VHH binders against q9y6x5. Designs and how they scored, part 125

Target 1, 379 residues: q9y6x5
Amino acid sequence: LPPKLLLVSFDGFRADYLKNYEFPHLQNFIKEGVLVEHVKNVFITKTFPNHYSIVTGLYEESHGIVANSMYDAVTKKHFSDSNDKDPFWWNEAVPIWVTNQLQENRSSAAAMWPGTDVPIHDTISSYFMNYNSSVSFEERLNNITMWLNNSNPPVTFATLYWEEPDASGHKYGPEDKENMSRVLKKIDDLIGDLVQRLKMLGLWENLNVIITSDHGMTQCSQDRLINLDSCIDHSYYTLIDLSPVAAILPKINRTEVYNKLKNCSPHMNVYLKEDIPNRFYYQHNDRIQPIILVADEGWTIVLNESSQKLGDHGYDNSLPSMHPFLAAHGPAFHKGYKHSTINIVDIYPMMCHILGLKPHPNNGTFGHTKCLLVDQWCI
Key: E = the ipSAE of ESMFold2; O = the ipSAE of OpenDDE; V2 = 0.75 times the mean of E and O plus 0.25 times the DockQ between their complexes.

## First folded at step 5 (VHH)

Design v13 (framework vhh_8dlx_2; at its last look DockQ between E and O 0.01; V2 from the best seeds 0.00; counts 0 for: pae E 6.1 > 2, unsure alone 64.3 < 65, grease 24.8 > 24.2, placed apart)
Fold by OpenDDE, look of step 5:
Structure v13 (fold): chain B 379 residues (1-379), chain A 125 residues (1-125)
Amino acid sequence: as target 1 above (379 residues)
Amino acid sequence: EVQLVESGGGVVQPGRSLRLSCAASGFTFDDYAMHWVRQAPGKGLEWIGNIYHSGSTFYNPSLKSLVTISRDDSTNTLYLQMNSLRAEDTAIYYCARSKIYYKYGEWQTSYFDPWGKGTLVTVSS
């Protein structure tokens, strides 16, 4: 039988939650598998970009999903959560479910993973759910496991996405121990349900399962605000994305806009597109706007009409608070092994290896994950 | 003619078990999901669970511990095993069929059609 892989994402699951809260089900999962304690995600540390990086192995500048909100100046198209189904935005890369789907005697399944309800390169997963936040985890899980168990051709790659603890992190802030404890317990229970379901269906021993996340969460405060209106008139620019990384499209001379913003706050770095630090790998795409503003950790860029969150993400991808974790279980993985760090783009070549797929050119390094795999040498 | 006929209902004491049957005629389970639904007095319909042609079962989380759905293909009969019945389980129990079929991109399901006439289960001391 061909190898099977289920990729599960709990949005906004900060890596250090594992140290600060109890996860009996997840810990059991880890005990029987592997853990990467910290995954360095891609900049910006947002949902769409990082989820697409996981499944493409590419930096955001390469796969073209550079934010949750994007603007293309040539086509004048907009991308957002409410407008994410245009293949135009996704076609700059080939996600793993498409690669897998195109193989003979294989099919892919997806439960609301970003981009999975869109035909990419004229290919869409054989099984998928249109995104609907009202659909329960259980229902998503039921569909995924049904497809994994009963599909012909067999589902060999599946994705499952869940919006927590991201939503709650935004609402409560990651430092709210009372509320986050409750939320994280529910997540652990869902993991328990997942494992139980797999065992019940006889999938547990043969299915490779990765549980990961796209980003973490940092605490925000009303005391840490950067008001752009104090620095520049709204008529001088179009805001494409706001916080914590603002994407600025100047309506006047770019230099003038830059000069008005460069000293706006000591807690915000202002970059012309060509001056964006190389380490972000966030420069070589037309969808990146001429000026970007990057707030310091925990600072929020606001306009006078903006709502404020108690937690947020999207900051510098070197910040530990932005880092998710990765846990995995299955025949491809060791048992009881812990690894310190990998890059989020490293997940793609690993998944390709597990599935026996030829990877598309990517930014990942297979060597970083060798120690997780039973068929590889680990030095 | 496609028909579903529930049976096995009646008056039962709390704590007891009961197995309901749904006899299907005019079709086979191969392309369908079979469902159990109940309606308590004065309440809306509540989905209990279903079974697919593959044998996979899914349950309402609120009832999962109390019910088991199975089928006998040789007799084309659907079953609902209920354990540890409570007064709150008093309801008319229906079996229903939904068509499942593959359409490009996802499984498709039809509305429930047909429904059985239901069988009354009364849990009382």
Scores: ipSAE 0.246, ipTM 0.655, lowest interface PAE 1.1, mean pLDDT 94
Fold by ESMFold2, look of step 5:
Structure v13 (fold): chain B 379 residues (1-379), chain A 125 residues (1-125)
Amino acid sequence: as target 1 above (379 residues)
Amino acid sequence: EVQLVESGGGVVQPGRSLRLSCAASGFTFDDYAMHWVRQAPGKGLEWIGNIYHSGSTFYNPSLKSLVTISRDDSTNTLYLQMNSLRAEDTAIYYCARSKIYYKYGEWQTSYFDPWGKGTLVTVSS
């Protein structure tokens, strides 16, 4: 019986929510498995880039999904959340579901994980759902479990994506205890439903399950706005992405645009591409624009407008507010083990090990996760 | 049935202020972004601004200093406050609703559905 893995993401689940709220179902899951308290994600701390980093083990500069909004100067193509299905954007890496289903007698299934409804390297997940935010968690789970139980060749790798607590985190902000308590209670109930469904279908004992997230959330405010139009005329640049990391394509001399921006706000760092800090691993891709603006935590870059968001993410990946967690349960994992931290790129080589796949070249370090696994010597 | 009903229009002197209302019914008001749009005689539609479920507002830059949009979710009512009215502000004023939907970490808006029937504002001496 080949090993099976279900990878679950609850978008925008900040690591310290585990300390600040009660999660009886998730805590039972952790007690019978493993916890990584903090996962250091990749810069930019946005949804598309970090979900692709999980499944490729690559920094954003290496897998090519460098933001939620992108421009490729050679092809003149644009990428956005409304225009995300062109394989061109995704083809700079090979995600784990492609590698998995190219193995003899294996298939992959997906319920809305970013990229799984795109034919990457002419390969789309064997079973998948087109993205539709109106589809309930229960329907996503029903499809995934049906495919795990009833497919030939068998589904050995499956993904499941849910939009919360990210959607509510943007709406209310992470500091709204009343609303976030209600939201997080509902998520814990969904985790309980997940476990119960897997038990009822006979999957729980032999399925490895990872529950993780892509990033956290920080509080925003109308008092923390950076008005870009106050510093530079719109005619001098093309705006590729706005906040909290703005991507600036100069229309005039790059140095002139930089000089107009460098003192725009003490709460914003302005980088020429070659000066982006090395620790971001965010320089060596043509989709990274010549100038980026990085707002301080909780600050919003705007074009002479009020902000609609009370919470946001995308900031410096060293910020604890940007970090998710990882929990896992199944025959591959220890029981009752807690680990302090890993890098998000480390998840990929661990998943490849569990599935018996040869990892593609990647930035992850298997040694960082081996203490989570029963078949590894942890010293 | 979804309904948007504008009120508060009429004849007003130049330099005065006017507050328009839009009564909403037949939907969950808190789930939608609300907009004001106007059409002057012989001109196309001009977007005035909007207000999201969060209370965040966005305005046409040419009108930003002259208008204020607000919403009262307890009464399902959208408001437009206009100041220092000029003859060029003579128009039919519409409220409109747009669906807010979520995709991969971003809240988005759709096209306007529905529009109100409009209220006429005439600025004249």
Scores: ipSAE 0.074, ipTM 0.528, lowest interface PAE 6.1, mean pLDDT 90
ESMFold2 (binder alone), look of step 5: mean pLDDT 78; pTM 0.784

Design v14 (framework vhh_8dlx_2; at its last look DockQ between E and O 0.02; V2 from the best seeds 0.00; counts 0 for: pae E 5.2 > 2, grease 27.4 > 24.2, SAP .681 > .668, placed apart)
Fold by OpenDDE, look of step 5:
Structure v14 (fold): chain B 379 residues (1-379), chain A 125 residues (1-125)
Amino acid sequence: as target 1 above (379 residues)
Amino acid sequence: EVQLVESGGGVVQPGRSLRLSCAASGFTFDDYAMHWVRQAPGKGLEWIGNIYHSGSTFYNPSLKSLVTISRDDSTNTLYLQMNSLRAEDTAIYYCARSKIYYKYGDWQTSYFDYWGKGTLVTVSS
């Protein structure tokens, strides 16, 4: 039988939650599999970009999903949560479910993973659910596992997405121990349900399962605000994305806009596009705006009309608070092995290896995940 | 008051079919998944299957070929059709309710919050 892989994402699951809270089901999952304690995600550390990086192995500048809100100056198109269905935004890369779908005697399935309800390169997953936050995890799980178990051609790659603990992280802030403890317990219970469902269906022993996330969450405060209106008139620019990384489209001379913003706050770095630090791999795409503002950890960029969240993400991808984790279980993985860190783009070549797919050119390094895999030599 | 009342159980011969009913009151199926669960003598609980508000059904793979779950929304009644009954199908059959939903900042898990009293099915020659 061809190898099968289920990729599960719990949005906004910060890596150090594993150290600060109890996860009996997840820990049991890890005990029988592998754990990567910290996954360095891509900049910016937002939902759409990082989920697409997981499944493409590419930095944001390469796959073209550079934010949750984007603007293309040539076509004048906008991308947002409410407008994410245009293949135009996704076609700069080939996600793994498409690669898998195009293979002989294989199909892909998806439950609300970003981009999976869009035909990319004129290919859409054989099985997918349109995004709907009201649909339960159980229903998503039931559909995914049904497809994994009964489909013809067989589903060999599947994705499952869940919005927590991201939503709660935003609402309560990650430092709210009382509320987050409750939220994270529910997440652990969902993992328990996942494992139980797989066992019930006889999939547990043969299915490779990766549980991961796209980013973490940092605590925000009303005491840590950067008000752009104090530095520059709103008429001088168009705001494409706001916080914690603002994308600025100048309506006047770019240099003038830059000069008005460069000293706006000691807790915000202002970059011309060509001066964006190389380590971000966030420069070589037309969808990146001429000026970007990057707030320090825990600081929020606001306008007078903007509301504040108690938690947020999108900050520097070197910050531990932005890092997710990766756990995995199945025939391809060792049992009881823990690894310190990988890059989020490393997941793609690993998944391709597991599925026997030829990877598209990517930024991942297969060598970083060799120690997780039973068929590889770990030096 | 929420109530689940199973009926239709009894003594049947091997190879026969049986349809169980679960009359639900005090709530509608719209926000719930309805389940059938059984417990054989001396054994633990075994999940049979469920039906969602959408009408989607899911089954235990070990029982899928032998059972069909349906519902009548007009009467708030859940059904379990069992075919080709065997001695090992002897059990108390329960209907149960679970609710799962997402709300911004909060998630409700899928616990069985209500159970019927069960109906006994005995398969014997």
Scores: ipSAE 0.469, ipTM 0.803, lowest interface PAE 0.7, mean pLDDT 95
Fold by ESMFold2, look of step 5:
Structure v14 (fold): chain B 379 residues (1-379), chain A 125 residues (1-125)
Amino acid sequence: as target 1 above (379 residues)
Amino acid sequence: EVQLVESGGGVVQPGRSLRLSCAASGFTFDDYAMHWVRQAPGKGLEWIGNIYHSGSTFYNPSLKSLVTISRDDSTNTLYLQMNSLRAEDTAIYYCARSKIYYKYGDWQTSYFDYWGKGTLVTVSS
């Protein structure tokens, strides 16, 4: 039987939730598999960019999904969560489901992973659900397991996306123990349902399953606002994205806009594109605007005095609060092994190895994940 | 059963203050942005402002100096504080809700899907 892999994302699952909350079902999953305690994700630490980095192994500057809100100056196209289906945005990379289903006698299935309802390089996932946040986890799982068991050519790679705990993390903030405990218990129950369904369908022993996330979450406050209107007239620039990494397209001389912003707040770093720190790997794409503003952890860039969110993400990817975890189970993985950290871009070459795919050029390092795999030794 | 019940209306003299309440029941209060809207005699609806579960508020610019919106999520109650009332503030005051939806971690809001019956405020000597 060809190797099979299910990649699952629970959006916004901060790594230290595992230490601070109880997850009996996830802990059982980990006990019989592997855990990576911290996954260092890519800057900016937003949903679309990091989900695409997982499946391409590329930094955002290389795969072209550089934010949840983008503008391409050459084509004058706009990208947003309500305008995300133009293949133009996605075509700077080849995601793993495309590579997988182009192999003979293989197909791919998707339940709402970002980009899987888009024909990337004229190729859409063989089986997919159009994005609809009203569809339950159980219906998403039912479709995925049906496709894994009943498809010709067989589904060898499948993805499953869930909006929590990200939605609740924004709503309550990660420090709201009462509400986040309730939310995270529901997620653990969903993980229990996932494992139970796979066992009942005879998939559990021979399917590799990765449970991971794209980023974490940090607490916000009305006491931690950066008001751009106090530093610069809005008429001097076009705002492409706001917080916590603002993308600024100057309408006047770029240096003049930079000078108006550079001392706006001690809690915000202002970068000309060429001065963005090399450690971000966030410079070499036309979709990255000429000036970016990077708020400190827990600070919110606003045009008004208030913000509607109590939690947010998108901050510096060195922050532990921005880091997800990775757990995995299946024939490719060791049993009962814990690993400290990997880079999120390392997931792609590991998945390619498990599936027997030739990876495209990428930024991941296969050696970082060798300790997770039964066919490898990390010396 | 969804209910929004306004109270605290009545006759008040110009220059005085008044606090309106809206008691909410039959839904998850913190899943909604809560709004105040008014209708003066013979006029259309005028949006006053709103408040999110986070405490974030947004106001009609023409009313911003005169009003304050707050919420108490422990009692599911929305408040409107009005100061320095004028005869032109005579109106029926409604509370309303709009649903908050997430799409890939971004907030979206609906049109108002439920309104209260309103409470009359008359500013008169």
Scores: ipSAE 0.068, ipTM 0.467, lowest interface PAE 5.2, mean pLDDT 91
ESMFold2 (binder alone), look of step 5: mean pLDDT 81; pTM 0.806

Design v15 (framework vhh_8dlx_2; at its last look DockQ between E and O 0.01; V2 from the best seeds 0.00; counts 0 for: pae E 22.5 > 2, grease 27.1 > 24.2, SAP .685 > .668, placed apart)
Fold by OpenDDE, look of step 5:
Structure v15 (fold): chain B 379 residues (1-379), chain A 125 residues (1-125)
Amino acid sequence: as target 1 above (379 residues)
Amino acid sequence: EVQLVESGGGVVQPGRSLRLSCAASGFTFDDYAMHWVRQAPGKGLEWIGNIYYSGSTFYNPSLKSLVTISRDDSTNTLYLQMNSLRAEDTAIYYCARSKIYYKYGDWQTSYFDPWGKGTLVTVSS
């Protein structure tokens, strides 16, 4: 039988939650598998971009999902969470479920992973759920496991997405120990349910399962605000994305807009597109706007009418608070092995290896994950 | 039964202030955004603003300086404070509920359900 892989994402699960809270089910999962303690995600550290990086192995500039909100100046199209169904935005890359789906005697399944309800390169998963936040984890899990168990052609790759702890992180802030403890406990219970379901169906021993996340969460405060209206008139630019990385489309001379913003706050770096630091790999895409503003950790860029979250993400991808984790279990993985760090783009070539797929060109390094795999040599 | 009942409307002179109330029953504000909408005679619906469960408020930019939305959780009542009323503010004012839901890093609101029956505000000298 071909190898099977289930990729699970708990949105906004900061890596250090594992050290600061108790996760008996997840720890048991890790004990029988592997853990990468920190995953360096891609800049910007947002949901759509990082989820697509996981499944493409590409930096954001390469796969073209460069933010949760995007604007294409040529087509005048907009991308947002309320408008994410246009293949135009996704077709700059080939996600792994498409690659898998196109193989003989294989099919893919998806439960609300970003981009999975969109035909990409004229291909959509054989099984998928349209996004609906009201659908319980249990229902998502039931569908995924049913497809994994009973489909013909067999589902060999599946994705499962869950919105927590991101939603709660935004609401409460990651430093709210009382509320976050409750939220994280629920997540651990869901992991328990997942494992139990797999065992009940006889999938546990043969299914490779990756549990990961797209980004972390940092604490925000009303005391750490950057008000753009204090620096520049709203008529001088169009805001494509706001915080913590603002995407600015000038309506006047770009240099003038830049000059008005460059000294707006000591807690915000202002970049012309060509001056964006190379380490971000966030330059070579037309969907990146002419000017970007990057707030320091924990600072929020606001307009006069903006509401503030108590937690946020999207900051510099070198910040530990932005880093998720990766845990895995299954026949492809060692038992009881812990690894310190990988890049989020490294997940793609690893998954391709596990599934026996030829990877598309990507930015990942397979060598970074060799120690996780039983069939690889690790020094 | 979920119900919204607006009150506080009437005839007021230009320049005056008025506070409308929306009494909610059958649910709490915890998982909802509450909205004020108005409809002037012969015109379409105009969104005034809303308040989220967190207390965050958003306003129509054209009306922001003239209105304030608030709520009292103890009485489960929504308020619309209007100041410096003008003739063009004559309308039926509705309160409405929308469900709040998360999608890929952002909170969104669903369609409005239910609506109140509305309260008429007439600004006339």
Scores: ipSAE 0.588, ipTM 0.884, lowest interface PAE 0.6, mean pLDDT 95
Fold by ESMFold2, look of step 5:
Structure v15 (fold): chain B 379 residues (1-379), chain A 125 residues (1-125)
Amino acid sequence: as target 1 above (379 residues)
Amino acid sequence: EVQLVESGGGVVQPGRSLRLSCAASGFTFDDYAMHWVRQAPGKGLEWIGNIYYSGSTFYNPSLKSLVTISRDDSTNTLYLQMNSLRAEDTAIYYCARSKIYYKYGDWQTSYFDPWGKGTLVTVSS
């Protein structure tokens, strides 16, 4: 009955990797479909917030997942990437898999997309895998294709999440050509396996597939550290999140804490919540702390003078290094079309259109993605 | 052999409650999500809800206030509690298994495999 859609994320896939490395399988996918060369993601450019922005069409202030580490002062609740299962955190928005299941009698399937193993609005994906990083891409793909191929009610929307190249990008840094070439070759092989599997199961012709990511990656260095202990006594604040956007809850007068931090480093911007730049859309949520510290690209905020990361993300969303790409193939999409840029929040209304779903109020603009779609008049 | 056997159907008056059971055998029950589905006379299949091995339950929103699904992994039994029954709840009620992971070397072509034979519930004054 309704069109089907598979949404795939390779975490931390920087847009310019496509230009700088060879992707024979992904390039074949793009040649027969569409490419958006740069997707402008949301601030902060972290994994949980941006994956939720893709599936809600909302800025972080509006969907409530404002970082990978959060504190809610009213409820005294804490959130982290290892403690993320309380629906309280997720319930400020309705992700597309919930909408898919509620607007029409349909099913959704998930292989580890952030939030899909949480009952959001008392609704969890009809078929899902609990998050476990040890599960291979092949196993995730096998579950997803089995669910797509035969289910009742039918699975019309499915998600698939993979941790690379983010994990390796943190470990080696994006400038390590030798290691990143090896990592990205493996990812291209996984994309080849994905396409081959869909063809062999008879899904390829009638399934819409989006391959995208949440953010990019920038190079870090031991020469680019900002040591907070050099600027302020840790007894004056509670640290909610550290780098590259620190979330500071003052224990003393807020203006006093701000003044101690204001000139700590020329490579860090210090914002009172009300002074956060409007272009970030990162102000109007109680989970955003009274003071945030935003490091310059490639700088790391530390409590000590060491960092084990050689690559990182979370920086200003205007930075090209923070931007992923989007590729898509299927009956809804043109063949051989390239588009320069969209906003990551634009993906949600496009997906709702493809699936015939009524979108919730969101920050995306359907017009930005019209030229990707065969059923739209593109001007 | 994998089997699902529903019981507890029959004729019941409007406004009453009814509990259906589904006995499972021939597989590791606590590894699978289990579902309830119904089919009213002359209509298609209507999904009622499911329960995962974790105990998490999900319901058709139109039925959520009327039904409760539970499982007892020690007896391999799935339950459907229905309250405040109406004439429109007259249907054949099925339990069904779904699989959320693959076995070594085995592929399943159906996500609702097996189905029970169903139990008829008639809501009649």
Scores: ipSAE 0.000, ipTM 0.113, lowest interface PAE 22.5, mean pLDDT 88
ESMFold2 (binder alone), look of step 5: mean pLDDT 79; pTM 0.807

